VH-VL binders against q9v1v9. Designs and how they scored, part 12

Target 1, 196 residues: q9v1v9
Amino acid sequence: MSFVVIITGIPGVGKSTITRLALQRTKAKFKLINFGDLMFEEAVKAGLVNHRDEMRKLPLEIQRDLQMKVAKKISEMARQQPILLDTHATIKTPHGYLLGLPYEVIKTLNPNFIVIIEATPSEILGRRLRDLKRDRDVETEEQIQRHQDLNRAAAIAYAMHSNALIKIIENHEDKGLEEAVNELVEILDLAVKEYA
Below, E stands for the ipSAE of ESMFold2; O stands for the ipSAE of OpenDDE; V2 stands for 0.75 times the mean of E and O plus 0.25 times the DockQ between their complexes.

## First folded at step 4 (VH-VL; framework fv_amivantamab_arm2)

Design D02
Fold by ESMFold2-Fast, scan of step 4:
Structure D02 (fold): chain C 196 residues (1-196), chain A 119 residues (1-119), chain B 107 residues (1-107)
Amino acid sequence: as target 1 above (196 residues)
Amino acid sequence: QVQLVQSGAEVKKPGASVKVSCETSGYTFTSYYISWVRQAPGHGLEWMGWISAYNGNTNYAQKLQGRVTMTTDTSTSTAYMELRSLRSDDTAVYYCARDRFYYYGMDVWGQGTLVTVSS
Amino acid sequence: DIQMTQSPSSVSASVGDRVTITCRASQGISSWLAWFQHKPGKAPKLLIYAASSLQSGVPSRFSGSGSGTDFTLTISSLQPEDFATYYCQQADSFPYTFGQGTRLEIK
């Protein structure tokens, strides 16, 4: 009796808007959690860091401990109510891509669904160019698609270790935000029966 | 092979101080904490505090606050625990243990150091 | 401080028996509980961490369960080398605290 949905997508797919609107419409009382935010909170409580920038400098063993503590905390919370977990499946760096969820963490979270929000590279590029708060440098359409491909590959790997179902939701301009939100609501509503 | 080796037994008079060392090997010292745990004769285990070998941050049990100091020397991968103003009820075997923040627990322990406080 | 209470304080058992030891926290500690085995003249040995995770090298006859305030250590088929004192320890909040110990003795 637990229901955990992981939602992921690269910058510009509209993930935050879709999440907010779906949470307003679903019949299930989801708790929205950001994995990185909880790790930072635990690190501050332990006196390990004062600022988020310091998180990357922590020894790997300490980072692993924080990840496992947070994952078990989320797993425990999922017994009381369904969890929508906002996290990165892949993180782009100057030297390649990092996986956002390590093996032992995903096994502990044991998600029911991994939802991937996607859009065409041209749509994503158009949104990034219209967002005045984004950085000046933008990726090409080819680079955007490559990141999206890697994000999907990572999500598949996570699903293999958790038995999670994968759902791809397309946020196209032709289909509109409304249909993407409705598709996510359908998944979230499945949690109603688990906590009845 | 991960190993923690402690200094030898000590006999002290009330009011004295004792400093126990814990020399570590076989792992990256700065990636772990060192917990200190003691056991008085006929009593159970008591956590005294821990120190991060990464940044030197300490957390001490309140009953020992002001009497205990934990330090590390990263050049020798050694942890130290100094207990001051010794009382007869500080007679105990003192252990150091490799520890991690929350998840894994104290997985490798030193052999223990007997500290006897008597007049 | 979080008080950890073990039950029983002592138990007598025979080789081959199933033995259960319980540990109760005075407040919720989630799953942040470890179990240790302690034999005279030796350092304590970690058996279980995070309430139910078996430490590498520990025999599979040892298992842990529980969450919140109530926890159990089980030895499914007691062996001669298992006669020892067992301690639970919470790692939820500082200061870390141990239970008083359960002495497992030969019947």
Scores: ipSAE 0.251, ipTM 0.665, lowest interface PAE 4.4, mean pLDDT 87

Design D03 (at its last look DockQ between E and O 0.72; V2 from the best seeds 0.00; counts 0 for: pae E 7.8 > 2)
Fold by ESMFold2-Fast, scan of step 4:
Structure D03 (fold): chain C 196 residues (1-196), chain A 119 residues (1-119), chain B 107 residues (1-107)
Amino acid sequence: as target 1 above (196 residues)
Amino acid sequence: QVQLVQSGAEVKKPGASVKVSCETSGYTFTSYYISWVRQAPGHGLEWMGWISAYNGNTNYAQKLQGRVTMTTDTSTSTAYMELRSLRSDDTAVYYCARDRLYYYGMDVWGQGTLVTVSS
Amino acid sequence: DIQMTQSPSSVSASVGDRVTITCRASQGISSWLAWFQHKPGKAPKLLIYAASSLQSGVPSRFSGSGSGTDFTLTISSLQPEDFATYYCQQADSFPYTFGQGTRLEIK
């Protein structure tokens, strides 16, 4: 039938490493999609932008049109192969938190699972402090935990409107990575039966 | 209230050109496309092309390319469609419609403009 | 250009009837299909977009289904105001194209 897994996590949880390793081990032939990359591709095809930094200046209605086009395109692709969708559930701004997926978009994507990658605030802070190329000041552990709390709340709302199952995967240093990868592989391997 | 109001009926001779206006109100003009659709007497609907009110980019039906020009004036929230080298088979009711990229359809239409081409 | 073919070209029905109109695309258009109602002297009215999404304000007796090349518009219980010509329209590829129309007439 169709199988769509959304994977989300705040910056510093190790989402990209877990995703890469799980895709190497799963028996299912997943297509990895970044939602923002696909939106940019569609905006270029439509003659709306030439560079990624122009995306944020598009009228809200046009951004929503692109989101729906991408969501529908992903839904159609999912009929032929399982999709692992990398996207932001929440984005921190100077004026508050922005939710990454509108209601109509998540409903169209109709995911089977929403996987939330989490880590301790101190682990996240440590990883962010090693990334000296970030444009903004580092958050405190309390701020990081608040962002994780909001990310989880957003993911739960997405699951409610899509009937998706929620899986929280903890990525702790040393021992945690192998277990986190194996937990994601277990979910991805469920897709094998859906496309049998 | 979202509304599209078109200019009045026109009678033209073969070889002339016509320019139909479509004045919009009740929404953010630059957030949408304007599609132009016509219907000749006894025939079905025919999509002529569209224009982005955001950046002015156009896409025209192949059979009309070279004869049609679509423009917008953002200061008046108005779209225009000019058809040149008119033929008798261009006699039709011409509609403008608010449109969106891909997913959504043409949800609000102008009242139509009858263009009659006769010698 | 993608050719859209509607069936039937004309159909006669009575109030209360279930009416089905089909639309076939000459190539795959995914779900990028809209349905319009058109009455003489009036502008067309959007009923369904993205093959199956009901436009706000349109009665629930109208529904759309299908994907790829074959699409259907259904009116579950025909009302007097529903007698009109119906058009499908693809928005998959430029130029956008309409079907030839289906005229729904009183039996």
Scores: ipSAE 0.552, ipTM 0.786, lowest interface PAE 1.9, mean pLDDT 89
Fold by OpenDDE, look of step 5:
Structure D03 (fold): chain C 196 residues (1-196), chain A 119 residues (1-119), chain B 107 residues (1-107)
Amino acid sequence: as target 1 above (196 residues)
Amino acid sequence: QVQLVQSGAEVKKPGASVKVSCETSGYTFTSYYISWVRQAPGHGLEWMGWISAYNGNTNYAQKLQGRVTMTTDTSTSTAYMELRSLRSDDTAVYYCARDRLYYYGMDVWGQGTLVTVSS
Amino acid sequence: DIQMTQSPSSVSASVGDRVTITCRASQGISSWLAWFQHKPGKAPKLLIYAASSLQSGVPSRFSGSGSGTDFTLTISSLQPEDFATYYCQQADSFPYTFGQGTRLEIK
């Protein structure tokens, strides 16, 4: 039986750190996959693009087809080992927000969990300011909150189609990183029974 | 309705070049790829390559590298396939097809263009 | 390159018969397999995509199944217009490759 955990969070929320630490502590042997990275690799392999910035320039139909291919690949991998899938619940575009996972894709992935890492807009903004080496969009606190709200809505939509459980993990300055990591580990450890 | 209409039959001598056109209609041309497939007499289907109608990116079959050139004209929603240094074994019916790759694949095909290479 | 092997190369059947054509890939191609119908002088027609998805406008008597390396096209009740050559095609990786074809003839 497959065990797939989707993990998402807006930039600066601390998702990468939590993911890294949780993977070190979990008893299950998760494979971490970044959906976007895998798409890029597949696109390069197919000769569709040469640079990552070309990915978003592909026709939407082609992007969706590529997503499906990647989703199927992930699904197959999930038969062998648990998958922690790092992806965007929503994608901010100049014209609005796009759901990161189309219906066919989420059905294929069929996640057990959708984990959302959150923090206050103020905390996120502070973290972004402290990490200037990363290329992040300049957003107001209101925009940050809006993005998080849309991610929650997206998660609900994804769960509706997959029957996944939604877990919101708060990564606050006062609620230590350790607590957030433990919450994720608790979820990941559930995979032990599935592959035993 | 989605349609792909190809140019007429061609007769060429060995060493010559042929350029087949594929005029498309009924859909957004730049949102898809165009694949070319040929069938020699008594043989099966052989994929030649594809071209992105969006950015002009191409992927040719290794067998045809150096001899084939695929192009598109977005203003006319037309794809072109040029095959150079023709040989007798290039005699075939050539097809263009709208291609979404992977999931949906080549879903609509042209009627085919017979290219005969004879001395 | 991925080799696709169809079986049989030819089959004779009567109207109303159940016909099954198989296709085997030299390596795993997941569900990225398409079936085409080809009649002389006509454009090839996509019947099945993604191994089991019926193309719009294709009669429900056509069905596809399989995953990995083994795939099957089934015509539940053969109709007169179904006599043609059928091809499987892997869409997993480039170059695309086709089976050698199966000619379905009237008995």
Scores: ipSAE 0.335, ipTM 0.778, lowest interface PAE 1.9, mean pLDDT 93
Fold by ESMFold2, look of step 5:
Structure D03 (fold): chain C 196 residues (1-196), chain A 119 residues (1-119), chain B 107 residues (1-107)
Amino acid sequence: as target 1 above (196 residues)
Amino acid sequence: QVQLVQSGAEVKKPGASVKVSCETSGYTFTSYYISWVRQAPGHGLEWMGWISAYNGNTNYAQKLQGRVTMTTDTSTSTAYMELRSLRSDDTAVYYCARDRLYYYGMDVWGQGTLVTVSS
Amino acid sequence: DIQMTQSPSSVSASVGDRVTITCRASQGISSWLAWFQHKPGKAPKLLIYAASSLQSGVPSRFSGSGSGTDFTLTISSLQPEDFATYYCQQADSFPYTFGQGTRLEIK
């Protein structure tokens, strides 16, 4: 049928490194899709924006319609090839956190797994502060912990409307990278059965 | 209760222009597109283009590029379609429709405006 | 442009009959397909969106199915008010395109 793995994690957890290594090692030929990138591509086609910064300023009804188009496209792709879907479980705004995927979107995606990459707040803060190439608001360790807690809650909500299993993979600075990669590969390799 | 109310019928000569209005109510105008669709007598439906009420961007059917202009007035929640250099084969009923794009399509339509082009 | 081809172009049927209308896209459009009912002198009416979702206020005797390139509108038991022209329309990419229409007439 289909095999969709959602992978998420707040900035600074090492998600991109884990993802790259796992994709090189898995037996399955996954297509890596960033939900936000595909959202932006569709918004440009529709004449809604010309720069990515404008995406968050779109009316929420328009954003919801774009999300549905993207979700249906991903669902169609998943019929042919397993999908590793990189997205935000929650989105921080000046007025609170939004769920990244509304009910109708998650139901359409119907993921098999929601994988959350985590690290300790101290490790995340340290990695963020060392990143000279990014303009980011710096969260406190308590805010980082709260954000990770909200991502777990969001994943539970998404799992209620799908067949997804929730997997938390810890990525610690001193060690744990190889373990984290192996845990993800184990999940990705399950896709071989679905497309055999 | 969403409603689109169009301006009345027009009779024009070849070479003239027509501007049809579409006054909207019952929803947040700037959150949607307005698509324009026409139907010539004895023919099917033909999409003419859309305008985003959010930012004013347009996408016109290539056959009409250069002859059509779509605009909005957010203060009155009204969309306009102007067709220039009219020909007899532009005789049609012109519809505006609220367009949500993608999942829902064109869900609410105006009553239509008959434009007759005759010499 | 994506060409939409409807079949048949015309159907003669009686009240109570089951009618099936098909629509083929010249390339894959996922499920971004709508069905409209159009009666003379009235605006088109949306019946089905996203290939299979019934628009609010539309009777349950209307149903849609399909994905990719092949789509079907079914009316399970015709009523007098159902005699009209039916159009499919793709919304996957611009320009939007309609099928040529299927006229459903009293036999």
Scores: ipSAE 0.045, ipTM 0.638, lowest interface PAE 7.8, mean pLDDT 87
ESMFold2 (binder alone), look of step 5: mean pLDDT 93; pTM 0.935

Design D04 (at its last look DockQ between E and O 0.03; V2 from the best seeds 0.00; counts 0 for: pae E 4.7 > 2, placed apart)
Fold by ESMFold2, look of step 5:
Order: structure tokens, then sequence, then C-alpha cells
Structure D04 (fold): chain C 196 residues (1-196), chain A 119 residues (1-119), chain B 107 residues (1-107)
């Protein structure tokens, strides 16, 4: 059996820090995979691109094939060790929010958990402003909450196709980081029984 | 309408080579794979391998590695399969198929090419 | 190579019958299995991909199910044009492999 955990959260929730700390503490030997990074790596290996910005210029059918190849590769890795998959559940565009994972990809990944890292809109805004190297538009607090709401909706849709459990982990500035890390570790530690 | 049209039947001697063509139409040739599948008389289907029409990458069934070469010509939207060092057990109908990858599968097939290796 | 074993090798049935054909993989292949229909003198025809997804243009009387190692093709009400040989094919690992075929003939 495989054990796949999808972790998502809109930019600014502290996902990277929580993930790093949880991986240091968990008893399970997870492989951390970023879906987009693996997409690019496989495209380079296949001679399709040299630079990441070329990815979006590939014919749609080839992009779909790459998504499916990556999803299948992740599924194969999951037979050997548990996978923590970092990916976007939704993508903000000027005209609305795009769902990040098509049904076929979710079916292939077959996750056990979809973990959503959240924080208050003001905390998210504050973290985004401190990360001045980002090229994203600054969202209002209302827009941030709407994006988190859509992320939850996307996770529910993905869970319908996989039997995954949805876990929301709240990350607030003061003491919330340690509690968020511990909540994630509890989920990750469940993988020990699957690969014993 | 997607269509794959294969070259005509061939009769060959043991030790010779055969090259079967598969001319495609009705879709963007360079966006898919072409798989080759054969069926010997009285037997089931056997996958031989595939080629990406985008960049020419191939994957051959291991038992045929070294004897098979698959190529494409994007200017004519045509795929080719060459099988060398023919044996009598290579007598079969050879099919090409547009292949959408592992998830969606081989959805449109050529009409088949009978290759008879003398016996 | 992953071996695919179909059962039965042959089945005799009447128009209107419900027919099931099974396919077993020698190792887990998740849902990466297709079903094909093949009539003499014609090219194979894709019926089902990803174990259970119906190919465009295929009648809804055809359905597929299963995951892992055990898969089933079902024809809910057999029609005259359904008499053919049926093959399963795994797409989990190269080389792709087919089952030996199940011949469905008129009784």
Amino acid sequence: as target 1 above (196 residues)
Amino acid sequence: QVQLVQSGAEVKKPGASVKVSCETSGYTFTSYYISWVRQAPGHGLEWMGWISAYNGNTNYAQKLQGRVTMTTDTSTSTAYMELRSLRSDDTAVYYCARDRGYYYGMDVWGQGTLVTVSS
Amino acid sequence: DIQMTQSPSSVSASVGDRVTITCRASQGISSWLAWFQHKPGKAPKLLIYAASSLQSGVPSRFSGSGSGTDFTLTISSLQPEDFATYYCQQADSFPYTFGQGTRLEIK
C-alpha cells in the first residue's frame, strides 16, 4: 500500500517552515516532492525544455502527458516510501481561481491526506509584505480569505476522488508554529505502520 | 477525423528486414506517441514499443531490443517500424496506433500490415 | 514483464445476456488497465481506459471495474455486434502487455 500526503496552503501561511520542521521530527522517512519542480525536472530529462518559463509554452497535450507521467512517477515512489507532496490546490489569476490538479492526476496520486495550512488573513498579509522578493500582487485581507476558502473547496473536490482525509492546520504567529508542526508530525507518523 | 493508414502486406525471407509505414492525418502528429502492436496467427496482441512524435524518444519491448527501430518523419506525419533479422515467428499482422499515454491509451489504430516470413 | 491472465478463454452467449470477463495482473497495476475489442480483419478498438473510463463513442452497455490486480469488463445486454475477442492491457510498466484474449461467440 502507498502513503501520500498532499500539503497545500496559499502563499504566506508558513507552509515551508512547518514542512521543514515536521520532516525533521517525524518518525517516518518521507520523500518531499514539489509537483511543479518534478514536472520541470522530467521535462528537462525528456529534452522538452531548457528553462522553466518554457513549460507553459508546450502544447497542451504534452503538458497533460507530463502531468500524468509525474503523477505516475510519484505513485511508483510511494510504493517504496511515504510521499509528502507540496503543490498548489488553486492558482490565482486576474480573472478568477484555477484548480491546480485535474481529476486524472488526483486519481493517480491517490492521497491518504490533504493537509491545508491556514493562517489569519492579517498574518498572511504581514508575511507576504516581509517577503519583498516576491513578484505577486498584494491581495487584500478579504481576497486572502476568499483564496483560503477556495483552497478548502478544491481540497474537498480532490478528496472525493481519493478517500483522502482533509486536515486543516492553523498557523498563528506566536505559539501556533509549534502546535502546527506537531499536528503535521502526528499525520506523518501514521505512515510508519504502512511501511513497517 | 483521425486516421492511420499503413503500408501494404510484405513477404520476407528469414534474416531479412521489414519496414512498415504508418501515415497519420486529422490530428497534430507531434503531440502524441505512436505505439506498434503485432498479432501472430492464433495468438494474442503483443506490444512492441512506442515513439514520441514530439522528440523521437522511444521505448521498446525488451525482447525486441536490438532488432527494432522506430522512427518518425514530421514533414509527412508518418511513423515507421523496422524489424531486422526476421524469423518465422515474426509472421504477424503489425498495427500502429496513436497513443495518448498510459492513462488514456491507444485510441486510433491503423488497418494492420501482414508480414509473412517465408514459412 | 507483468503477465495478464484473462478468464474465461471463451464464452458462448446469446443476444441480451449479461457477460463478464475478468483480467488478473501478476502484480499490482493500480488502475492502469485498458480493454480492447478485436474482430477478425479489423483493427482493435479501445473500449475502456484507466480501468473504468468509457472511451468516447463506446456504448454505455460496456463498463469496466477493478484496481490493483483484479479487473472486470461487463457487457450489460449483449448485442449482435458485440461478438468479438476482448483483450485487457496493462499500462503500468513497460513493456505494456495484453491478456491472452477472451473470445465471445454466439450461442
Scores: ipSAE 0.268, ipTM 0.729, lowest interface PAE 4.7, mean pLDDT 88
Fold by OpenDDE, look of step 5:
Structure D04 (fold): chain C 196 residues (1-196), chain A 119 residues (1-119), chain B 107 residues (1-107)
Amino acid sequence: as target 1 above (196 residues)
Amino acid sequence: QVQLVQSGAEVKKPGASVKVSCETSGYTFTSYYISWVRQAPGHGLEWMGWISAYNGNTNYAQKLQGRVTMTTDTSTSTAYMELRSLRSDDTAVYYCARDRGYYYGMDVWGQGTLVTVSS
Amino acid sequence: DIQMTQSPSSVSASVGDRVTITCRASQGISSWLAWFQHKPGKAPKLLIYAASSLQSGVPSRFSGSGSGTDFTLTISSLQPEDFATYYCQQADSFPYTFGQGTRLEIK
């Protein structure tokens, strides 16, 4: 009965736009959840933080606990309606890349699909340059590609533990946004049968 | 401007089949669904089903399962609805509509096609 | 299937009148309700989607309200072109279902 779709993509790939448009067009009434936002909300409720920037400063153990709490909450929600979960497959840190979803969390979420939005490094770089409103680390095309590669690896790891299907949606300028949106809608529409 | 233009009226015998076309224009055909709705004389509107113009997935009303087939031709941006084993109670005006999903709904409709089933 | 019940089945009104049509769902449908206007020989016209969102190009005299099971279409000041049959439609679950319609006639 539960239908959970994880959607991920590196900054600048156009994930938010695709997600928004797809949710507007699908036949399934997905609830969009940003994992980080929900974690923040839970942290605030718990009196752990007052500002989002403080989240990363919390001890790892506390962060893990919050993740699990959020995962459980999402899982419960998924019993009632399909969930589109926006999250980071990997998180770049000064010391390396961290998997966004630990084993216990992914097991709890038990997604049906892991959707990765991708584009060429040059396209992503171009988009980032045009979006001056976001405080983003300056990355080279090589670094961007590396990040995308690691996201794919992460998705495979997540799928291994959840048996989720992995879908890569390419958001190229020549391909067009509409096609990418349609590909996502195709996945989302599969939830119609699950909640009928 | 978004437009849906349907084929002309049909007269059929019981047991026959009818195929109604719905030519669309003014929007990206493959980005939306096409829903079909009919109205029998003196009755209300009855949803028949929808088809995804992107991948061809369909969802038919249970009442019509086995008798209805919805298809699309992306090259002509045209949707088709075939109803088989026609009965007298299938006499109705049939409408196609652009269906934008659960939120936005069926926003633009065809002019309707009268299908008369009589012996 | 979700049954949609409209009230009244018919209403007579005059130009300038405030007209209210109600629709009740047999079960909760959240805000997934649309209102259509249908004139004989014409294509149905979408007026309201998502219970209260006015479709583009529809006059502001039309408004929708409600959530859950009870919904209302309101025409604040009836115009001559508004005489038609109106239908509510739930988009919560398949199959889509319509109300039986409300015929708005000239008094």
Scores: ipSAE 0.572, ipTM 0.856, lowest interface PAE 0.9, mean pLDDT 94
Fold by ESMFold2-Fast, scan of step 4:
Structure D04 (fold): chain C 196 residues (1-196), chain A 119 residues (1-119), chain B 107 residues (1-107)
Amino acid sequence: as target 1 above (196 residues)
Amino acid sequence: QVQLVQSGAEVKKPGASVKVSCETSGYTFTSYYISWVRQAPGHGLEWMGWISAYNGNTNYAQKLQGRVTMTTDTSTSTAYMELRSLRSDDTAVYYCARDRGYYYGMDVWGQGTLVTVSS
Amino acid sequence: DIQMTQSPSSVSASVGDRVTITCRASQGISSWLAWFQHKPGKAPKLLIYAASSLQSGVPSRFSGSGSGTDFTLTISSLQPEDFATYYCQQADSFPYTFGQGTRLEIK
């Protein structure tokens, strides 16, 4: 068998902190993969790009081939150990929102769970304002909630195509982090039986 | 309709060079690779290398390194394969194939070009 | 280079038969394997890519399976147009390499 958990959330929900802490506590030996990072590595190996900014300029057919190669590699890795896949379900652009994972990619990954990390718009806004690495204007709370709504809708669509279970985890200030980590650990621990 | 049309048969003497063309139509040329595959009489298929029509990058089979050159002309959507210092054992049917890349593979092939190397 | 070995080298079969052709890699190639059909005087035709994915337009009687080093092409109910030579091809590492071919002949 295989066990694949996709984890998604919009910037500022605390996804990286929750995943790091949950991976430290789970009894399962997960491999953490970022889909975009793996795509970039394959494109560099193929001699197609030297910098991440060049990825969006690749012909669509080349992008589709790389996406399927990456998805198939992840699927094969999942035969040997459980995979926690960090990716964006939706990406905000000046012209609208992009879906992060194509249909054929989701089918190939065949996830068991799609975990959605969420927080209140005000919490997300506060975290983004604190981020010294941000190089763009901050979104309003209304815009943040709209992005979060679309992210959830996309994740549900991904689940429909893979028969994955959906889990929404809320990461609120203070005591909410510990609860969120514990909820993710419960899901990750289910993988222990699959690789015994 | 996607189509790959190769140049006609060639007869060459040992030591000569041959350049086979592969004219493509019916798709966006620069979105694909072109692989070259040959088959000697009584033998199976042998991959010679490929070229990316996107950026011109090539990868050649090691046994042919130094003797083969693959190029593209994006203005005519044509790929070329030149093989130098021909030997009698280079006698083969040479194919070009549209290659979708690492996952999907060689989905449309040219009709083949017979190259005969004899004295 | 990765060596690909097909078995059998030739097989005789009748219309309606289930036919299996095997391909073995000299080292692990994961799922990076394609199957081609080749008829004399015609261009080769892609049947299967990524070990088990059916190429668009190819009849469903063709299927591929396997991973690692051992792969199989199956034709569930042989038709007259299926008599041809079949090749496997690994795409794990450069240079790409083909098996020697399996000739499927009329019994």
Scores: ipSAE 0.712, ipTM 0.885, lowest interface PAE 1.1, mean pLDDT 90
ESMFold2 (binder alone), look of step 5: mean pLDDT 94; pTM 0.954

Design D05
Fold by ESMFold2-Fast, scan of step 4:
Structure D05 (fold): chain C 196 residues (1-196), chain A 119 residues (1-119), chain B 107 residues (1-107)
Amino acid sequence: as target 1 above (196 residues)
Amino acid sequence: QVQLVQSGAEVKKPGASVKVSCETSGYTFTSYWISWVRQAPGHGLEWMGWISAYNGNTNYAQKLQGRVTMTTDTSTSTAYMELRSLRSDDTAVYYCARDRSYYYGMDVWGQGTLVTVSS
Amino acid sequence: DIQMTQSPSSVSASVGDRVTITCRASQGISSWLAWFQHKPGKAPKLLIYAASSLQSGVPSRFSGSGSGTDFTLTISSLQPEDFATYYCQQADSFPYTFGQGTRLEIK
C-alpha cells in the first residue's frame, strides 16, 4: 500500500494556500513534501551547493541523479504514510519550458493522483502584479495561458506513465478558494482507506 | 569507451607520501564524483573518500582525515589522491572509481595501483 | 559509522547451485546499497545498485533484494566465472562503508 498525490500549478494559481488548508481539513495523515526542497537538501548533503540559487547551475546528469534519489526516498516514505507532493510540471526559462518530472522519476513516484490547480489568466496576472518584485518579468495573459496549457499537457503525460487519475481544480477569486480546498480534501480523504 | 587509467606501482618508506593519479576519458568528467577505495593484502575493501569533479568538494573517511588529500584537474580530466605519513598498514592496492551518485554507485573503476610501504 | 555485516563469511557451492549472500546494516540505509564482485588481480565490478537494480551488462542470474537494514544478493544458477568475493556497500551516509566480504568457493 502507498498513496501519492502530486499537486502542480503555474505561479499565481494559489497552490500553496489550497494545499495548506486541505491538509488542515483532511482525515488522512499526509506528509507534505516539496520536491525541489528535498532536491536542495540532498544536494547540500552531497556537498554540491551551499545556496538554492546554485541548483540551476548543476550539470544535468547530477540533477537527474538527485531527482532519482529523491523519488526513491519519497516512494519509501509512502509505504508508511500518504504523501502530498508539491512540484512543478513545467518551469519557464529564457530558452523555453523545462518538464519537471522525467519518465524514470514519475515511474518511481507512481502517483495515484495528479492534481492540477488552475485559474483564469487574468486572475493569475492580478495575483502576480500584487506580488511583483522589482526585477520580475511580467507576462501577458496570453503567455500565462500558454504556460498553463503546457503545464496541463505535461501533467497528462505524467499521468499516462503512472496510471494516475487526473483532477483539475479551479481556484477563482470569488468563492473559488473554498470550493478548491473542498475538492482537494475529497481526493486526500481517499487515502484513509489505503492506510486503515 | 569510458576508461579510468591509474599511475603505476609505488614503493615508499614509512613516513613518506604517495600521490596516485587517475586519468579519465570517454565521459564528461565534471558530471561525476571520483571515489577512492583501497584493499590491503588479506583484507576487504575500504572506502577512503570521494571528490566532486564539479566543484572540488571532498569527503574523507574519518580514520584518514588529516592524512589524505584528493584533488582534480579538470583541464586533463584527472583525479589525484595523496596519502601522507605512510605506515606499513597503508600497503594496499588503491583504486579510483567513477561515482555517479548515492543512487547509481561506483560503476567504472581504474585498474588499481599497488602501494607498498616498507623499510 | 554504519557497520555492514555480511553472512556467511565464506560459502562453498557447485556450478548450478542457488547461492544467497546476506548483508545487514547497523542502522537503516533505505535502499542505498550496492553489491560488488571482486576477483584477485582485478578491479571490483558493480553488480547491483539501489539494492535491487541490475547494472547494465550483468547477467540476469544476479538479483538483489531488501530495504532498511537487511539485504540479500542471490545467484540463481552459479556459473564457473562467479567464484569470487562479494561485497555489499552502503551509500546512505558518509563515510561509505563495505561489508567484510563473502568468499564464494568451489565445493
Scores: ipSAE 0.006, ipTM 0.544, lowest interface PAE 11.2, mean pLDDT 86

